# Designs tried in a protein design chat: VH-VL binders against p38822r5to271. Part 3

Target 1, 267 residues: p38822r5to271
Amino acid sequence: LSIGNEIKDSFKETHKWVQNNLKWLKDIEQFYRERAKLEKDYSERLSRLSAEYFNKKSSTSVPISVGDTPTTTPGSIEAAGVVAWNEILSQTDMISKDHDQLSTDFENHVANQLSGLFTKLDMTLSKINGFNNDMVNKKDNIYHELEKAKKDYDEACSTMEMARNRYTKASNDRNKKKLDEKEMEMNKCKNEYLIKINQANRTKDKYYFQDVPEVLDLLQDVNEAKTLFLNDLWLKAASVENDLGANVSKRLQAANSVVKQNKPSLN

## First folded at step 15 (VH-VL)

Design z4
Fold by OpenDDE, fold request of step 16:
Structure z4 (fold): chain C 267 residues (1-267), chain A 127 residues (1-127), chain B 107 residues (1-107)
Amino acid sequence: as target 1 above (267 residues)
Amino acid sequence: QVQLVQSGAEVKKPGASVKVSCKASGYTFTNYAMNWVRQAPGQGLEWMGWINTHTGYPTYADDFKGRVTMTTDTSTSTAYMELRSLRSDDTAVYYCARDSWFGGSYKLPNYHGMDVWGQGTLVTVSS
Amino acid sequence: EIVMTQSPATLSVSPGERATLSCKASQSVSSNVVWYQQKPGQAPRLLIYGASTRATGIPARFSGSGSGTEFTLTISSLQSEDFAVYYCQQYSYWPYTFGQGTKLEIK
């Protein structure tokens, strides 16, 4: 009985520990949601900034090129600079969009998936807990029945003894019959008690040697699953951010290619 | 038999709230997540969220965050969905549906879809 | 979120004929697709899960196939009771998104 309680308590503690570990998923989810917000904010601000400076170009006198083949003039150098600047601003705007995409990716491919993962694992954990409770309850019920059977048997024994004491003083057929009845009842109670003992022992053995190990294995499975899926999501998070980096690099290269064409001389 | 029975049709004004109930029977209520799905007239299915029926922890779709509250009563095996700040486009049939993901095995099972559905609750929002 | 696109929007088929419904995912969802049937005035009914496994009580004439981004629901010989709207749903990514549905009607 004591061992059973200890195991129950141990399970409870372990279950709580696993629950706490699962809560970590919520924190991680929130982290990526916040990152998504930052990316979104950055995207918007960068976009506005780019637009602002694009609008400022209207104040600069750009020589109008007439014809399909504009002749290189001294003013063309300035134009080349303006072209380079426009490209830089354009690519910056594209970069802002890339950040927006990252925001979306964090939300859809990481944060939302974490949310789903938490729910699934939490439900699984709840089921495991339910299973454990059921097993404990079954065990407890059997033990309760055992106690009852024991009490009944004890009472029957006491009754038998009392009867023996009473009827030994007056031995007749009637009293003999009464004694026999009491003995029969006692034996009945004894048999029931023995049955309950056997049942209790079997239930106990099953609980400790089969059910508990199984439940512990299930808890382990939950933790392993958590780790596995979490790792995948972390890798995904890194992947989408790397994509941003790649895109940014590409944009900058494009801008640089135009800048390199902005020659300081006409030659 | 396994079944979900929902509350009756509702007529609401814009800005009001509605609370739909879903009573489960024939199975262990707390072993299955409960989903809420709605369907506007002539439209498709829209997932609103799900709830851990044991712990009561809900997860809402982004479109409904802030306006929806899902709860459960384990003593009566009943799930509830409250939608607030109703508008005309909230007019729909609302379904509760059991998530089969957690059916049977205590191990992580494969998702088998939403296998048991309520009969639906029509919520009409009109001025 | 994953977009599930069903085609055609409406499919007209005669009783006894074969019906083929398509569901396409915007990204790979492995085999994590379910199909539902919905008759007018009724709740959806689960037909297929895991892209190809029939739910309990579903007639053999219903079959699902596909993996990745392309999925198909096939009804080998249409019965009168099969005329309904069919929805696909993916469960690889949260939220589990539905297709817009295919209406199967009598030709």
Scores: ipSAE 0.333, ipTM 0.701, lowest interface PAE 1.6, mean pLDDT 89
Fold by ESMFold2, look of step 15:
Structure z4 (fold): chain C 267 residues (1-267), chain A 127 residues (1-127), chain B 107 residues (1-107)
Amino acid sequence: as target 1 above (267 residues)
Amino acid sequence: QVQLVQSGAEVKKPGASVKVSCKASGYTFTNYAMNWVRQAPGQGLEWMGWINTHTGYPTYADDFKGRVTMTTDTSTSTAYMELRSLRSDDTAVYYCARDSWFGGSYKLPNYHGMDVWGQGTLVTVSS
Amino acid sequence: EIVMTQSPATLSVSPGERATLSCKASQSVSSNVVWYQQKPGQAPRLLIYGASTRATGIPARFSGSGSGTEFTLTISSLQSEDFAVYYCQQYSYWPYTFGQGTKLEIK
């Protein structure tokens, strides 16, 4: 939310808050990289499992059962059951590829984009911090110049007072000339001091009523950008996972159709 | 005159490391991120990473994570890229390039490309 | 990672003629494309950003167009110094990616 006019003297606190929110993006990025790794590992293991069981089709052992039902002794696995089993294995391999795609989508469309979001906004925050430092330094320099001008004026006043005391004690042309010279120097220093007072007042007004609200608004803009883009990335993450779900559902429907056609012949 | 001047060519053996420097002049170094881009002989351009020159925080391309370190020295306006565990296929010209990404809010995004490039540093990795 | 595909790989054109270089993105990158020129032994030079905006100091004979997935760099009335390799780059998605380049050579 806008914090410019409400919290205009608290740059350090607001900057830390924004910085922590940007750093949080790294945690969210790591989460989706770990999700991608899990999906990739699952995909690879599921594919290998499917391949392993396809390779077992050459088994020649006959089924033997214990219990209440007579065992058919065909010498081999029933052909209709094998067709259904091969379809289950085929669809399982296709599901493994769906998980590989989800892994790729999490990495490319979510985690990498979170990395880019952090990287770009971190640079923007750096520029805002530099702007703040520049305006603080400019303000501090004006106050330093004011302090120096005051010291110069105070010294010129003291020197003029000494020259005035000498003239009142010995009112000659030499002492009058020195007094006039010191009065001119004092007036010059006074004018410089008054100029610096006006500069400092203008700087104070600009700093507190223009510069500070502006820099705080820029910090808020970074947080708004972070929030908007992060929300888009969370929605993208949900979208790619929904796509997986839709694809898996299609695979399972295909497998179910074949299984439902399996009409065993017994006895 | 805005300029990036890189360190000279290097010849390395496989397994060694190389550190390329990139000295900036003519602009405020910390106001622009620095990219590193390489080009193998006869090949195209490959982005290696980016460093925030103000904070020193690097972001690396996936293919280089674990082998590359990017740093800066703001007092000398110099960026560095170190590539470790060199292989023969790391033979390339390595460029630093100033990133012009400007703006930092949803309201003012701006990018004018990599607008200033160093002259390149040839790194040759051979047995 | 967004793949930027440039065509043709090599384009032979006579001086004074027009050259048209193509760059295709694997998905929409809006107008977030940069073009660079690279002469032999030199670093790349920025030509065009935002798909169509010439960088400072780039002659008017260079122009860019396109949005979405299709982008074109056009060089009207080719000069001898324009024969170089040209690269496109997208900045819509992280990380930045470059096309493989188009070599423009004298016919």
Scores: ipSAE 0.596, ipTM 0.832, lowest interface PAE 1.7, mean pLDDT 87
Fold by OpenDDE, fold request of step 16:
Structure z4 (fold): chain C 267 residues (1-267), chain A 127 residues (1-127), chain B 107 residues (1-107)
Amino acid sequence: as target 1 above (267 residues)
Amino acid sequence: QVQLVQSGAEVKKPGASVKVSCKASGYTFTNYAMNWVRQAPGQGLEWMGWINTHTGYPTYADDFKGRVTMTTDTSTSTAYMELRSLRSDDTAVYYCARDSWFGGSYKLPNYHGMDVWGQGTLVTVSS
Amino acid sequence: EIVMTQSPATLSVSPGERATLSCKASQSVSSNVVWYQQKPGQAPRLLIYGASTRATGIPARFSGSGSGTEFTLTISSLQSEDFAVYYCQQYSYWPYTFGQGTKLEIK
């Protein structure tokens, strides 16, 4: 009984540990949601800033294409500085959009996926816990039945002994019949007790040598899966942020190319 | 027989709340998550959220966050979905659906699908 | 979120003929696609899971195929009871999103 309780406690502790680890996924999810929010805020502020300066009055108007593929149209040499500035602002606006994309990526490719992962693992964990409970209940029920059978057998034995003591002094056919009845009942209870012993032993063996190890392995599997999928999501998070960096770099290069054309002299 | 039986049709005014019930039978209630899906008249299916029937932990779709509450009663094997601040565009048939995991009972599923559906509950929101 | 696009919106086919329904994902969803059938006034019914596995009790005339971004539901010989709306759903990315549905009607 003591060993059984210890094993039960072990499962409980392990289950709790895994559960806490899953809860950790929620914290990680929240972190990336907060990062997404920051990126969104930055995007909006940067976009607003770029627009503000872009709309400032200039003595020289240079047509530019603003959008997903900004293009600097040819202008006069005298307006080269203005052209360069417009390009810088345009690229800055595009960079703001890149940050917006990162925000979206954090939400869709990381945070939401963490939520989904949690859902799957949490439900699996619940099922495992249910399985464990079923096994424990089965074991407990058998033991309860065993105790009952033992009690019944003990009572039958006691009754038999009392009958023997009562009828030892007076042997007649009636008394013999009564004794036989008590003996029959005792034997019935004995047989039932023996059956329950066998069932209990089998159930106990199964529980400790098969069920418990299996359940613990299942918990381990959940934990390992958590780690595996979490790693993938961390890598994805890094990937989308690297993409931002790459895009920003490209846009700055584009701007620089126009700046280099802004010569200090017309000659 | 595995089945989900939902509560009857509801008529509500704008701003009111509705609570739909879904009673499960024929299977272990706590072994399967419960989904809620709605369908506006003549429209497609819209996922609202799901609930862990063992722990009671719900996850809601973004569009419904703040207005929906999903709960369960394990003693009666019943799932509940409450939608608050009802609007006319909330008029729809609401379904509960069991989330079936394919690939193992106690392992991570390989595939998913809602294999058992309630009969649906019509919620009409009108002035 | 992943966008599932079904085509055509409406498909008119005669009884006994083959029907082919398409579902396209905005990005790869591996084989994590399910198909549902919904008849008028009824709840949806699971047809296919894992892109190609028939659910229990589904007739052999229904088949699913595809992986990645393109998926197909095929009904080899249409029966009168097969005229319904069909939905696809992906289970690779959270949230699990539905297609807009294809209505299969009698020609």
Scores: ipSAE 0.401, ipTM 0.742, lowest interface PAE 1.2, mean pLDDT 90

Design z6
Fold by OpenDDE, fold request of step 16:
Structure z6 (fold): chain C 267 residues (1-267), chain A 127 residues (1-127), chain B 107 residues (1-107)
Amino acid sequence: as target 1 above (267 residues)
Amino acid sequence: QVQLVQSGAEVKKPGASVKVSCKASGYTFTNYAMNWVRQAPGQGLEWMGWINTHTGYPTYADDFKGRVTMTTDTSTSTAYMELRSLRSDDTAVYYCARDSWFGGSYKLPNYHGMDVWGQGTLVTVSS
Amino acid sequence: EIVMTQSPATLSVSPGERATLSCKASQSVSSNVVWYQQKPGQAPRLLIYGASTRATGIPARFSGSGSGTEFTLTISSLQSEDFAVYYCQQYGNWPYTFGQGTKLEIK
């Protein structure tokens, strides 16, 4: 009469199922790591592009070297255009850096946190598994004791029966005492068996009315935690990307301010 | 008594690998995660990673990803940490430490705390 | 990653006096801070977890407080065995990072 192994096996299957559901976090983590890579790549390429065009010489501009730093002297509307263009390129380079920051943010504030979340929840699931094991082991022990008690009682009964058969053929005071001893032992075993039955029943009740609900609640807690923290990380991911957008907007505004100063006519 | 016993000191050349063992006793090995922390001479503590001793899944610090491998042998209640491509700045005392994350309450939130430490393993990397 | 900054680097205090060690997080870590003690030639020892809960076997003279970004370890009356290096660690964000340590020495 052992239910512990069956319960343990059933729980393991459920536990595995729950754990598999957590693997989704790994996929999400990988997604943001890939996004980080893309941002990094974009940043680098944009930076190179900006640099390339900075190095392109304009036929309308003459570089002047004063000391250790070459400069361009603005003096015409064409020069103003060059100034505007340089500002655009400069801001573009800054935008490239903003993308680099986003890459870093995706790694540090999203992907790494997803990794941590997975690990924590996985560890928690392992704890729950440990709890289940302890519970099952306790039940198994009680049922094992019950089985033993039953066997002992059965043996005592058999012994009693044999004794009855033996001593009824030759009844004397000595034999009567022996029978009484066997009967006492049988009754002792019976009592122990009854005690174990009660214990087993209590254990069973505890399992169904306390242990199972508790385990289910723990699993629910894990699932809720997963959802809660995952949502937070998704919001964080959006936040850092919005920051990029804001920065890009700022850079473009700065460039636009210079462009607006590039007047089509001389005043 | 609960204790962690680590393998002995190691001397390695640059580029070599080292594998440190950590044998647990006095408790159920698979009920506690195992951390690895190192400490360079005269420096602070640096977390390297941890491993779920139940599932065997490790999680490494970014600085060690690709160079470190953490494993366990549940039959011997032993955790292992292998560090590859050793360089001089890897010279340090390496500790295994049991994490209380697996202990205590089964309810969330849980706390982190390395409550049992090995005696440390000195790894010296020199040419 | 979250940077944990401990201050001061070295704290000189006389036996019997109160010692206050600070740990500041670059970002909020709620109450997810642990404190360790390390004596020369020994492995670290867990003192406080959850910012304010003493580990098993830790004397009452040790106390932790704080939340968010500011954390404090207090030793109410220093004993001779308390002179050591103390580390804080956060586990609010991954990866779990250590402070650089505070050396508590005899004045």
Scores: ipSAE 0.343, ipTM 0.711, lowest interface PAE 1.7, mean pLDDT 89
Fold by OpenDDE, fold request of step 16:
Structure z6 (fold): chain C 267 residues (1-267), chain A 127 residues (1-127), chain B 107 residues (1-107)
Amino acid sequence: as target 1 above (267 residues)
Amino acid sequence: QVQLVQSGAEVKKPGASVKVSCKASGYTFTNYAMNWVRQAPGQGLEWMGWINTHTGYPTYADDFKGRVTMTTDTSTSTAYMELRSLRSDDTAVYYCARDSWFGGSYKLPNYHGMDVWGQGTLVTVSS
Amino acid sequence: EIVMTQSPATLSVSPGERATLSCKASQSVSSNVVWYQQKPGQAPRLLIYGASTRATGIPARFSGSGSGTEFTLTISSLQSEDFAVYYCQQYGNWPYTFGQGTKLEIK
């Protein structure tokens, strides 16, 4: 049955293909975990840097000069510069926190979800494989029963023929009764064999024309689900990173607003 | 007929490891995922992770990553959970539980649920 | 992670009366909620899965409802054997998390 083998192979290959696709999810997961790590490291380093320079500022003395009729003293200008610098450092620290948040978001909303997706689909795939195996086993069992029924029938036929030969050689009531008994047994085995043939044919048809296509469709469903959920997670990843961008922009705008107040001239 | 039988109570010192076994019977072991859940005295349930009994792939809760190892022996239909670097707050009843994910229809969607539980294994961590 | 919050912590109800237990998810978990019953000294027992599907062997008086973030377990007419601790669990997002439990006691 060459066609049967091809169909079996089709399932196996498709299953393997889906498995390999699921492994891709692990790679993607790892990617986002690595990104999270980078964001965390960056956050920590940036925070330390900001703190370092903030502490340096405390030791900075600003010279004050007083003019005869100044509207804005040079000292005030310098002070404005210090204020601007403080704001820049402050906002930089906030930006570091934003990166920390992104790290957390990559871990919790992307990487962990990819892990969960993998586990769900992996379990589903295993379930599908299990059911396929059950179907195969069911089919194999009925064929085994068919073989047994065939053997029984063959044996019954042989026994009946022996009885027939005895009756032919010696036509008496005893041999007639024996022949009748063996013929009845043969017919019983024949009927059982016919039943098993029909059952086997039905099982075979169901397996190849219904069950196999169904499990292949299920494999496809798993793959489609993977794509669907993966897309959502990619969109989520982009979203959280965009949030970082927005926050960074906001922080920079805040700093810029103070910097713009740091005028170079007294007028 | 379907049941999970766990190993007996354990008493361990801090820093030690414990390995709990869960023997399945009455069903095809590899057709159902196995969960591990613990419960500290007087506390709620805490999910530790699960293992695909078909592939052998475990997935752990973050709180246990690095300290827990889940394995299976398909030949004996037994699941194992090893917890390392034990501390006092690890004192709990540990349960294995079969997941209904593999049960019922093979059609999507599937639902999770731990439908068969072991009797629990008390692990006491004390100095 | 998604936090599952059960309320009330303790519910006192008389036999024969209706009991309503709530479980709230910090984020949407669709219909991926499971309910468990645990009696003293026993392992938990599965009651409801998929938010509203009753597990095999569970009496009809138990029902689950809800979607998204709000879920409810209802016992229409409390029996003596129903007094226990009930837990909800979500499977909507990784990792799977339990509620803290609701103790159902006799009023």
Scores: ipSAE 0.325, ipTM 0.713, lowest interface PAE 1.5, mean pLDDT 90
Fold by ESMFold2, fold request of step 16:
Structure z6 (fold): chain C 267 residues (1-267), chain A 127 residues (1-127), chain B 107 residues (1-107)
Amino acid sequence: as target 1 above (267 residues)
Amino acid sequence: QVQLVQSGAEVKKPGASVKVSCKASGYTFTNYAMNWVRQAPGQGLEWMGWINTHTGYPTYADDFKGRVTMTTDTSTSTAYMELRSLRSDDTAVYYCARDSWFGGSYKLPNYHGMDVWGQGTLVTVSS
Amino acid sequence: EIVMTQSPATLSVSPGERATLSCKASQSVSSNVVWYQQKPGQAPRLLIYGASTRATGIPARFSGSGSGTEFTLTISSLQSEDFAVYYCQQYGNWPYTFGQGTKLEIK
């Protein structure tokens, strides 16, 4: 009986452990939603900074080009410097959009998928609970039927003994017929009790050696699915952030190419 | 056999709330998640969210977060969807639909779509 | 979210003819597509799941194909009861999303 209680507690503890590991997915989801928010905020602030300095440069260039000093050399090195600065500002704005894309990618390809993973595996875990409850109920019903069969047999034995005592005290045909009826009823109850013992023994063996291991394997399958999908989502998170790094590098290379072209060409 | 029977049509004013019921019969209610899907007049289908009928844990579509609450009563095998702060563009037929996620085998998860639908509940939002 | 785009919006076909309805996903969903049929005043009816597997009780004239981003529903010999609106739904990426529908009507 002690073994039976420990096995019952093992399912509850394993289920709770799996459930807690699924709930951990909600924390990881929240982290990537916060990362997405940070990247979005950075993107918007960087875009505004680029626009501010583009407008500021435009205002500054008007006094330099129109009023302070005469210039007769179109395409001078001063014009090439303005072209380089405009490229730096343009590439900075493109970098802001790269961060906006990272925000979107974290939300859609990581956080939302973590929400879906939790949602689906939580339902799978619920079905495993239903399966376990059905198996326990079947086992308990067989033991309940055994208890009832034993009670019926004990009562039939008592009734037959009463009929035997009556026949011993008054050996008439009526008492003999009653004894025979009660003996047949007792033998029927005995046979039913023996049948229920055999059923209970088969059910005990199936439950402890097949059903319990199977339901624990199903719980393990949920945890393994969680781990495999979570690993894929972490790799996706790294991949989208690596893509940001590659795009930013390309933006800076484009700016550098324009800066390096800053040589006298039309002076 | 397997059925989802929804509550009757409702007329609401903007700013009100509506709570639609979905009574399940013919199957084990807690073995299947329940979706809510709406359809505005002449428009397509829009997924609103799903609820785990065993745990009562809902997952909402982004467009409805903050305005929708999904609940269940397992003793009556009934799912509920409440939509608050109603607007005129919330006028639609609202469906409950049984989700078949992990519905074919405990050992191997599969998905066979939303296999059973309620008859729909028309919610009209007008001043 | 994954956008499911159905085409055409309306398809006019004669009874007994073949109809082909298209559904395109904005990114790969593998074979994780479901097709539904909806008649006026009725709830949607499940037709196809897994892109190509007929649901229980669906006539053999309905078939689905495709993977990745492009999917088709084919009805090989249209019956009078087949004129309806058809929706695709993806389940390859969370959350579920539906196409806008294709109305199949008598030419």
Scores: ipSAE 0.566, ipTM 0.819, lowest interface PAE 2.0, mean pLDDT 87

